# VHH binders against Jacalin-related lectin 10 (JAL10): the designs that were tried, part 14

Target 1, 292 residues: Jacalin-related lectin 10 (JAL10), of Arabidopsis thaliana (Mouse-ear cress) (q8gwi7)
Amino acid sequence: QKLDAIGGKGGKQWDDGADHDNVAKVYIRGGLEGIQYIKFDYVKDGKTIDASIHGVSGSGFTQTFEIDYQNSEYIVSVDGYYDKSGTMQALEFKTNLKTSEVIGYPKGTTKFSLGGVNGKMVIGFHGSAGKVLNSIGAYLTTAPPTKSQLVGGLTGGEPWDDGSNYDGVKKISVTYISTLIRSINVDYEKDGQVVTRYHGMKNGDTEEFVIDYPNEYLISVEGTYNILPDDNVLVIRSLIFKTSKGRISPTYGFVSGTKFVLESQGNAIVGFYGRDGGAFDAIGVYFSPIPS
Key: E = the ipSAE of ESMFold2; O = the ipSAE of OpenDDE; V2 = 0.75 times the mean of E and O plus 0.25 times the DockQ between their complexes.

## First folded at step 4 (VHH)

Design u1 (from f1 with F29V D31S Y32N A33Y G50Y D52Y S58E; framework vhh_vobarilizumab_d1; at its last look DockQ between E and O 0.47; V2 from the best seeds 0.00; counts 0 for: pae E 3.4 > 2)
Fold by ESMFold2-Fast, scan of step 4:
Structure u1 (fold): chain B 292 residues (1-292), chain A 121 residues (1-121)
Amino acid sequence: as target 1 above (292 residues)
Amino acid sequence: EVQLVESGGGLVQPGGSLRLSCAASGFTVSSNYMAWYRQAPGKGRELVAYIYSGGSTEYADSVKGRFTISRDNAKNTLYLQMNSLRPEDTAVYYCARDEWGYDSTEYFDYWGQGTLVTVSS
């Protein structure tokens, strides 16, 4: 998504494009006349991409703002401040983890924001510049999925991981018996196709929970885990699913022991991982932001 | 054939007690997984109390501290002692036997006919 540049009409147009995975570093030099130059280092396929300076080089103090892209930090928004002539006077960068200093002189200016769209990250910039930065715009893309904690029995069974490279969940089939969860069978959607993944033992009662993706999202997995007597294994005892439309599934299995909730405000569940053996030992999810 | 016969239900005042019995035939209760379920009017069936083969017990949160599941091997009978009864405990109570193990690929359960418990003034 290309966000139009905000500011004045002065200077020559510049465009770093959107063919990047992330932004690595921001270089800015502020001055009394305005932001004198801006430069971005981008990331593509694990490599830092050389970028052009936008504005004019000269004597002055250059501030830098680093993004820890290797640990999934990304720019979510940029706040800008422009004067009556449209000259950019100050900028502030916000990531999912931190906020930069305000660079430049914001007094007597008009404030605006680029980005800040739920579920989006900034991967590129464009604008216009001459002796000063006159306008700035951004390119947005979907932010990467986040991995939840793993809950349940962390040492029993064998690990499995469906990953996070799905667009959404369409259906979950749960197999359960009187005291525990035996298996899940998940129908994911990817590029218009259904991808099915099955984990666990097949015996038991099976019920389906259908999600009206893409009009409805799976947002929460709630449940309990406890030691199963006689076998002395820590397993998932119950599961409940909730959707973005406020629908709540029946309780599958039996509520026993420690309660857990896997949910993240503004995010949908797009993948599952866990451990299984004779029962479902542990479960975790991948979150991706819900489109605004 | 496996047969389970519940008894002991009836009308009781709030705060009262009842003891339900489940007489088993065709198998022994002493080393089996067994349960008490209930179904209230207009509602689905819910697990109330469970006893494992080794004797460990588990209870639904709504009945913890009030209900006790036990078995008498000499009488081949499963019991549910219900204390401090509440109007919301009104339901048909069912005895069940589970025939599965942790890694079992076969799953079967056996149910009794039920016994009605009514808690009202």
Scores: ipSAE 0.537, ipTM 0.802, lowest interface PAE 2.0, mean pLDDT 88
Fold by ESMFold2, look of step 5:
Structure u1 (fold): chain B 292 residues (1-292), chain A 121 residues (1-121)
Amino acid sequence: as target 1 above (292 residues)
Amino acid sequence: EVQLVESGGGLVQPGGSLRLSCAASGFTVSSNYMAWYRQAPGKGRELVAYIYSGGSTEYADSVKGRFTISRDNAKNTLYLQMNSLRPEDTAVYYCARDEWGYDSTEYFDYWGQGTLVTVSS
């Protein structure tokens, strides 16, 4: 999705394009007479791509804003401030994790916001510039799934990771015994097909929680973790699932110890990862925005 | 063969106490993981108290501080001391033996026939 440039008329058009996976770094040279230039470093196939400087050098200093793209940071919006002469006077970048300083001098200007579309991220910019930056626009794409923190026993068992490349969750089967969770079996949907992943031990009582995907989404995994006294191992003890229709599963396992909640406003769970061995040690999820 | 026989149930007033017993044969209570479950009419079973082979105990939140699981190894008997009883505690109570290990591929439960506890004025 291409957002039209906003700001003043003037300058020459420039366009960094949309063929990028993310933005790595922003360089802005501000001054008393406006934003003098802007430059972006982009990411493509794991490599940083240096784009052109847009504008010219003048009186001022260059500030930078780094995006931690390797840890799922991305730009969600830009606030811009342009004056009556059509000069961009200040910019402020917002990511999913932080907000830049306001770079430049926004007093006496018109403010606008670029982006801020639910579930979207900025992967490219375009605009116009001459002696100063006049206008700025953006290219948006669907934001990647984000990874929750891992909860439970963080060192026991062996790690596993289903990844995040699924459309949604159709069914979760939980196997448990008196005091702990043994396994989960997850039926994902991918391109109209069911893909099943199994993690843990087979012995115990198995119960199913069916989700009416795509009319219903898994949105929350809750539960508890605690040590097993005789084995002195920290494991998941109970699980509860919640859907977008307000449905809540039975409590599987036995409530004991520290409560956890894995959920993210506006997101569905589209993948699982964790640790298991003789017990179900730890669980984590991938979130992806629910289409609005 | 493994057998579990519960006793000690009955009718009791709210706020009263009962002690349930589970006489075990065919195995040693002290060497095993033992539990008390309950089942109210028309409801599923729930775990109320658990004792690990090493002696550590765990309780459901609904009974914590009121119920105590214990065992007498000389008598090969599991107990549930039930204090401050409430009408919501009305159920058939079952003792159970878990035969488990966290890395085991096999799992077996052995259950008694149950003893009825009714908490009513």
Scores: ipSAE 0.339, ipTM 0.732, lowest interface PAE 3.4, mean pLDDT 88
Fold by OpenDDE, look of step 5:
Structure u1 (fold): chain B 292 residues (1-292), chain A 121 residues (1-121)
Amino acid sequence: as target 1 above (292 residues)
Amino acid sequence: EVQLVESGGGLVQPGGSLRLSCAASGFTVSSNYMAWYRQAPGKGRELVAYIYSGGSTEYADSVKGRFTISRDNAKNTLYLQMNSLRPEDTAVYYCARDEWGYDSTEYFDYWGQGTLVTVSS
């Protein structure tokens, strides 16, 4: 998806293209007269690509903004400020993880936002530049899901992974006994169909937590993990689920040990992975932006 | 016939102590998984303390360091010593025999009728 350039109409057109996997680094040269140049390092096939400078280098300051693309960070939007002459005066970059400083001098200028589409990431830029940066546009692509850390017993049982290729979670069935979680069964939504995945032992009490997809999303998994005293194995002892509508599941299992929270602001859980071996040993999730 | 009978509940001030007893019959306490549960008004039943057949004990985080589960084999009785009681500890406390051990494939629980513990100033 190509987003039109925003700003003034002056300068020469530049276009870095959309044939990138991510943006690794932003370089901005600014001064009192506006943004002098902008430059990007892109990512393609796991390697950084050095792109051309757009603008000119003059007296002023240089500021950089690094994106941790190796840890699934990506630009989601750019805010900018341009003056009446069409000169870009300041830029601010937002990633899925952090926000840059406002780079430049935004006072007395017109503000705009580029991007900010849920589920999308910036993979390229275009615009116009001469002696200064005049306009900036972007190319968007679908943002990939991010994988959480695995929590609990990391070495026991057998690993499993449902992946992230689901649209959402519709139902979670938790099987548990007095002191621990036995299993988790997840009903996923995928292309209008329900896909069910089963993990763990089936013996125990089973309770269901239903999510009203697509009006509601699973957003958080919380719980505790602790060592079983007789077996000396680390396992998940309790689970709690939270939705985008503020609903909280009952506490399943036994609240004992180390607390954990798997949550990512603005994102929904779209997949699970973990380990099980008689007990539910470990749990992790995949996060994806909640569609607007 | 399996039977569990709780006793020892009552009214206590915050910071106070109570000792609950669960007299068991029809089975041997020391050979079974035993537990104390509680249910506060408007809340679900929660596991408070657990004693394994081997004698290991576990506690909910909310009561850890304050409550002690124990058993007297000679009396075939389960106990819950509750110290430093708080208003949030107010609940009906239940004694249970739990057959859902880690390796258990069959579910079977026996419950007492419960004893009320009220913590209030």
Scores: ipSAE 0.742, ipTM 0.910, lowest interface PAE 0.6, mean pLDDT 93
ESMFold2 (binder alone), look of step 5: mean pLDDT 79; pTM 0.799

Design u2 (from c10, 18 letters changed; framework vhh_8h63_2; at its last look DockQ between E and O 0.64; V2 from the best seeds 0.00; counts 0 for: pae E 2.4 > 2)
Fold by OpenDDE, look of step 7:
Structure u2 (fold): chain B 292 residues (1-292), chain A 119 residues (1-119)
Amino acid sequence: as target 1 above (292 residues)
Amino acid sequence: ELQLVESGGGLVQAGGSLTVSCAASGFTVSSNYMGWSRQAPGKERELVAYIYSGGSTEYADTVKGRFTISRDNAKNTLYLQMNSLKPEDTAMYYCARDYRWGSTSFDYWGQGTQVTVSG
């Protein structure tokens, strides 16, 4: 997705393209007369790529903004100011994790925001520049999955993690006994194939919840966790699943203890992680934007 | 043969109390995991109270603080004392033995006793 450049009409057009996986670093040279140049280091196939300077290097200051792309940080939006002449005066970068300082002098007649689309990340920039930066646009792509918090017994059992490298969830099989969840089996869709992952003890009653992927997405996991009285361990006691079509699964297990909801608006669950032992101790999920 | 027979159900006004009983035969209640489940019309059966063989008890959030599960060893009988009853407590109440090793589920059920709470 290409977002139009915002700013003045002056300068020469530049375009770094959209063939990147992320942005690693931003370089800005600013001065009293405006942003003199902007430069980006991009990420492609796990490697950083240096892009060209857009603008000119003059008398001023250089400020950098680093994105921890290795830890799933990405630029979400760029805010800025430009003046009547169409010169960029200041820029501010927002990632999914942090916000940069305002780089430059926040003066000008027009404030703008570039990006800020839910579920999207910036992977490239374009714009215009001459003696100063005149305009800036962006290329967007689907943001990577986000890891939820882990809920339940955080120290019991053994950890497991299916990851987020799936297109969706097709089926969840829940095994439970009278008072707790024993296990979940998840059928994932990946590149047109079904991948099944098993976690927990298999002894108990098993019920299946089928999701009509790709027409339907798993969007929510709810449930309860509580201490087993005899074992004094915190485990998942009940689970409920919800889909993008408004379907709600039966309640699996025993509704007792602390309630939890794992849900992210506009996103689907594409992976699970957790802890299990003699019981299902803890559960977490990976969220990914639902394809439009 | 193992059997469970519930009794004590009836009509009660909201805010009232009722005790249902479950007489067991063929096995010892105090040596087993036992539970009370209920099923309202059009709803799924839900476990509401559970007693471990060791005597620990657990309750569903919906009945916690209002219901008490207990047993009389001499009578080999399981009880569910229900206080502060609400219309939403209206259901068929079942007692069951939970054989946690092997089947890991309730393996014997009673016929149920109807509890109706009027609003």
Scores: ipSAE 0.803, ipTM 0.943, lowest interface PAE 0.5, mean pLDDT 95
Fold by ESMFold2, look of step 7:
Structure u2 (fold): chain B 292 residues (1-292), chain A 119 residues (1-119)
Amino acid sequence: as target 1 above (292 residues)
Amino acid sequence: ELQLVESGGGLVQAGGSLTVSCAASGFTVSSNYMGWSRQAPGKERELVAYIYSGGSTEYADTVKGRFTISRDNAKNTLYLQMNSLKPEDTAMYYCARDYRWGSTSFDYWGQGTQVTVSG
């Protein structure tokens, strides 16, 4: 998906293309006459690709902005500032994790935002430049799912991981007995089919929480974890689920100990991971942007 | 034949105290996981106090510091001491045994004893 360049009409067109997995680094030189040049290092198949300098190269100091692509950081948007002559005067890059400094001098300029499309990331740039950067555009793709922290007992039980390659969650069944969670059973949707994943033991009372996917999304799991008396093992003790329609499940299990919340604004839960044994030791989730 | 028989319920003024008892037959209370659950009018049954076979106890947040679960091996009886009672504690109180590896949370229930807190 190609976003048209925004800014002034001058300069020569340039195009780094869209055949990249991510952006690794941005190099910008600002000066009295505007942004003098911009350069992007891209990522392709785990390797950094050095693209051409766009603008003029001279003596002085270049500011850089690094994207921690190996830890799931990516650019979501760019704010640009151009003047009445069509010269790009300042840029500011925003990732899913941080915002760069404003590079250049934005006073007395027209501001615009490039990108910021829900669920999308920038994988390439294009624009126009001569002695200065005149305009900038972008190529977007779908952002990858992200993994929550794992909560609960981090050493007990055996690890499991459903992954994140599901369209959504249709149903969660929770089995519990007295003061502990025994298992969860998750019905995912994948390509119009139900895929079921079960974690834990089947003995106990089972209750279901049905989600009207795709009209409704699972957005939150919260609960408590605590040492289970007599066993002296840290485990999940209670669970509550919340949906995009504001529905909240009953509390499953027995509220005890430290509260946790796994939720990410604008995202749905599309996968689970955790640890289980004789009890349900730990839980984590995968987040993916909710379609607009 | 396994039986659980609750007793000691009644009408109590707010701020008062009451002890309910659960006499067990057919098994030994002190070697089992036991609990007290309650069901108030219009509400679901909830576990309020639990005693593990090893003697450790746990309580729902709504009763912590006010209720105490205990057992008497000689009488084979489970107790719930309820202090600082509130109108919200009005409920039918059930004694239950938990076979921890069973197919349900609790495998034997008493018939219950009514506790009514006037306010």
Scores: ipSAE 0.461, ipTM 0.797, lowest interface PAE 2.2, mean pLDDT 89
Fold by ESMFold2-Fast, scan of step 4:
Structure u2 (fold): chain B 292 residues (1-292), chain A 119 residues (1-119)
Amino acid sequence: as target 1 above (292 residues)
Amino acid sequence: ELQLVESGGGLVQAGGSLTVSCAASGFTVSSNYMGWSRQAPGKERELVAYIYSGGSTEYADTVKGRFTISRDNAKNTLYLQMNSLKPEDTAMYYCARDYRWGSTSFDYWGQGTQVTVSG
């Protein structure tokens, strides 16, 4: 999606395009007459792309804002500040993890925002510039899935990973015994088709938790992990699931030990990863933004 | 025939103590995985204490530090010692034997003993 440039009509039009996976770094030079210099380093196929400077070199310190794109950080929005003549005086960048300083001089200006749409990220910029930055616009795309921390027994069992390339979760079947979780069986949806992934042992009581995807999303996995006394192995002891409609599953397994919650505001769970062996050792999830 | 018989329930004041017992016949408590579960009115059954075949014990977070599970081999009896009782502990208490490698969690249950905590 292309967001129109906001600001004045002065300067020469520039366009970095939308053929990028992410933004890696922002370079800005402010001055008394406005933002004099702006440059973006983009990411494509895991590599940084050289881009042109916009504006002109002026006197002043070049400030930088780095995006940790290798750990799924991305720009969600940009706040701009332009004066009565339409000259860009200040910019502030917001990612899913942090907010930049206000770069430049925002006093006495008109504020606007680019982006800030749930489920979208900024992957490119366009605008107009001459001796100063006159206008700025952005390109938005769907934000990528984010990987949670892994909770539970981090060294026992064997690793597994379903990945994040699913549209949503339709059903989770949990197999458990009196004191621990044995396995999960997840029905994902991908392009209208059900993809089933099974992890763990089948011995135990099995119960299903059905999600009404795409009208309802799985948003939370809560549980406990603890050492098994006789075996001295750290495993997942209980699981509880929550949905975007406020539904809460029954408690599966035994609530004992260290509590965890895998949840991210505004995001749905779209994949699982973990470790399993004779028991279900560890669990983690992939989050993707819920569409607005 | 395999049998579990709970006893020792009753009415007790908040802050008090009570011991419930589970007498087993047809198998030995000392060589089995065993548990105590409870069910309060309008709530699901909750496992509160568990003893492993090797003698190790575990407790639900709601009772940890207050309840103690133990067994007496000579009497072939499982016990649950309940201290610092709260009104929230009011429930029917069930003794169960666990077969951990089976298709279900618990393979035998007792009929239960009622514990009522007032205050």
Scores: ipSAE 0.499, ipTM 0.789, lowest interface PAE 2.1, mean pLDDT 89
ESMFold2, look of step 5: ipSAE 0.433; ipTM 0.772
ESMFold2 (binder alone), look of step 5: mean pLDDT 82; pTM 0.819
OpenDDE, look of step 5: ipSAE 0.796; ipTM 0.942
ESMFold2 (binder alone), look of step 7: mean pLDDT 82; pTM 0.817
ESMFold2, look of step 9: ipSAE 0.418; ipTM 0.767
ESMFold2 (binder alone), look of step 9: mean pLDDT 82; pTM 0.816
OpenDDE, look of step 9: ipSAE 0.652; ipTM 0.856

Design u3 (from c10, 13 letters changed; framework vhh_vobarilizumab_d1; at its last look DockQ between E and O 0.56; V2 from the best seeds 0.00; counts 0 for: pae E 3.7 > 2, framework grips)
Fold by OpenDDE, look of step 5:
Structure u3 (fold): chain B 292 residues (1-292), chain A 119 residues (1-119)
Amino acid sequence: as target 1 above (292 residues)
Amino acid sequence: EVQLVESGGGLVQPGGSLRLSCAASGFTVSSNYMAWYRQAPGKGRELVAYIYSGGSTEYADSVKGRFTISRDNAKNTLYLQMNSLRPEDTAVYYCARDYRWGSTSFDYWGQGTLVTVSS
């Protein structure tokens, strides 16, 4: 997806293209007269590509903004400020993890926002530049799901992974006994069909938490993990689920030990992974942006 | 016939103590997994304390350090010593046997005893 360039008229057109996997680094040189040049390092096939500067280098300052693309960070939007002459005066970059400083001098300028589309990431830029940066546009692609940390017993049981290739979670069935979680059964939505995955032991009491997909999304998994005293095994002891509508599930299991929270602001849980054996040992999730 | 009979509940001030008893018949407490549950008004049932057949104990985080589960083998009785009681501890307390080898966890329950913590 190509977003039109925003800013003033003038300058020569530049286009870095959309044939990138991510943006690794942003270079901005600014001065009192505006943003002098912008430069990007892109990522393609796991390698950093050094692109050309767009604009000219003059007296001023250079500011850089690094994106931790190796840890699934990506630009989601760019805010900009341009003056009456059509000169870009300041830029601010937002990733899925952090926000840059406002780079430049935004005083007396018109503000715009580029990007900010749910589920999308920036993979390239285009625009115009001469003695200064005049305009900036972007190329978007679908943002990939991100994998959470695995919590609980990290070495016990057997690993499993449902992956992230689902549109959402429709139902979670939790099987538990007095002091621990035995298993989870997850009903996923995929292309209008329900896909069920089951992980863990079946013996125990089972309760269901239904999510009204696509009107509601699972957004958080909380709980506790602790060592079983007789077995000396670290396992999940309790689970709680939260949705985008503010619904909270009952507490399943036994609230004991170390607390954990798996959540990502603005994202939904679209997949699970973990470890299980005689008990439910560990749990992790995949996050994906909630569609608008 | 299996039976669990609870006693010891009552009204107590915050910071006070109570000792609940659960007299069991029809099975041996020391040979079984036993638990104390509680249910506060408008809330779900929660496991409070658990004692393994081997004697290990576990507690919910909410009561850890304040409650102690124990048993008297000679009396075939389960106990819950509750210290430093708080208003949020107000609930009906149940003792139960946990049959870990079946499809259902708890097969026998007491009638419950009311604990009220209030000034």
Scores: ipSAE 0.770, ipTM 0.926, lowest interface PAE 0.5, mean pLDDT 94
Fold by ESMFold2, look of step 5:
Structure u3 (fold): chain B 292 residues (1-292), chain A 119 residues (1-119)
Amino acid sequence: as target 1 above (292 residues)
Amino acid sequence: EVQLVESGGGLVQPGGSLRLSCAASGFTVSSNYMAWYRQAPGKGRELVAYIYSGGSTEYADSVKGRFTISRDNAKNTLYLQMNSLRPEDTAVYYCARDYRWGSTSFDYWGQGTLVTVSS
């Protein structure tokens, strides 16, 4: 998705394009005349791309803002401030983890926000610049979900991973017996369609927990894991789910051993991964921001 | 024909003890997964104690250290020794056989025996 440039109409058009995985670093030089140039280092296939300076060098200090892209940081929005002459006077960058200082002098200017689209990140910029930066626009893509730790038996069974390319969870079906979890069946929504993924064994009692997506989101998976006494295998023993509307599932399975909680404030669960074999060994989740 | 018959319930003062018995017929308790459940008025059934076919035992947190599940192979009988009883232990207690590889968690249940803990 390309967001139109906002600001003044002067200067020459520039366009870094959208063929990037992330932004690594921002360089901004301000001076008496406003933002004099901007430069972005991008990431593509693990390599830094050194893009062009947009604007001209002048008096003033270059400020930098680093994005820790290797630890899942990305730019979500930019606030800009331009004046009546069409000069960009200040910028402020926001990531999913932090906010830059306001770079420049915003007093007496028009403020705008670029980006801030739920679930999206900035992967490229465009705009116009001459003696100063006049306007700035952005390219957005879907932000990657964040991955929880894996809990339970970390060596038993075989790994599986539903991925995180789903819009949300519509239903979880849990099959269990009195002492352990046998399987989960997850109904995801993707582009208005239901995608079902099944993990584990089929025998046992099955219960469903329906989530009214998109009016309601799965936000928490809790439970316990412990060794099965006769089998000496570390597995998930119980599960409980919670939603954004305060609904709590029954406790499935048998509460035994170490308690765990997989949740992240402000985020919904949009995918699962784990391990299973003859038992349901381990579980983990993917988090993505809850809409507005 | 599989049957489970519980006995040994009654009225007990807080802090008292009681032993429940479950006589089994139609199968052997020693080669099966067996459990005690309880159901208080207006509540669902709660797993209290579980004995695995290999002899390992497991207990709900609420009874751990107070209750002991055991079996007597010669009498084909499952037991629940309940010590340090509390008012919240008041319930109908059921023994059950767990058909662990079947379509349901438990395939046979007894009729239950009432335990009332009050002063």
Scores: ipSAE 0.224, ipTM 0.627, lowest interface PAE 3.7, mean pLDDT 87
Fold by ESMFold2-Fast, scan of step 4:
Structure u3 (fold): chain B 292 residues (1-292), chain A 119 residues (1-119)
Amino acid sequence: as target 1 above (292 residues)
Amino acid sequence: EVQLVESGGGLVQPGGSLRLSCAASGFTVSSNYMAWYRQAPGKGRELVAYIYSGGSTEYADSVKGRFTISRDNAKNTLYLQMNSLRPEDTAVYYCARDYRWGSTSFDYWGQGTLVTVSS
């Protein structure tokens, strides 16, 4: 999605495009006459790409703002300030984790915001510039999925990770015994096809929870974990699933110990990760925004 | 031949107490995983109390603090002490032997004993 440039009509148009996975770094120089130049380093296929300087390069103080894209930090919005002549006087960048300093001189200006749309991130910029930055606009795309905390026994069993590159969850099959969870079997949807991932041991009683994707989304995983007597290992004891339509699954397994809830407002579960061995040791999820 | 025989069920008033017994033959209760399940009218089977081979115990939240599972190794008998009984505790109670890593469908079940909490 292309957000129109906001500001004045001066300068020459520039466009860094939208063919990027993220923004790595912002270079910006403010001055008394306005923002004198701006430059972005972009990310594509895990590598940084140098982009053109917009405005006039020269000697002076350049401020930088780094995005930790390797740890899923991204720009969510930019606040801008332009004067009565349409010259950009100040900019402030906001990520999902931090906010930059206000760069430049915002006094006596009109404030605007680019972005700030739930579930979207900024991947590119465009605008106009000459001796100063006159206007700025942005390109938005869907933000990457968010990884939950891992709950349960964090040292037992072997780690596994289905990732987050699925469109949704269609079915979860849970295998359990009298006192604990043994395994889960998840049917994901990807590009109209079912992808099945199995984790844990098959021995036990199995029950299925079907989700009517894409008319219904899995939004919550609730359960308990506790030390298993005799074996003295921390494992997942019970699981409950909830959907966007208000459906709640039966309780699978046996409720014992510490309760957990993995849920994020406005988001659906699109992947699972965890640890398993003879029992199901730990569980975590990936969240992605529910389409509006 | 493995057998489990429950006894001790009956009619009690709310707030009353009852002790269920499960006499085992063909194996020893002291070296096994054992459970008490119940099935109320119109409901599915519910695990209420579990005793591990090492003697640790676990209880469903609905009975925690009111029920106690124990065993007498000399008599080869499993017990369920039920205190502060409520109308919702009305059910047939089953004793079961668990192989631990197997199905929740136990290999050996007793015939059950009826507990009715009324009035």
Scores: ipSAE 0.612, ipTM 0.845, lowest interface PAE 1.5, mean pLDDT 89
ESMFold2 (binder alone), look of step 5: mean pLDDT 80; pTM 0.810

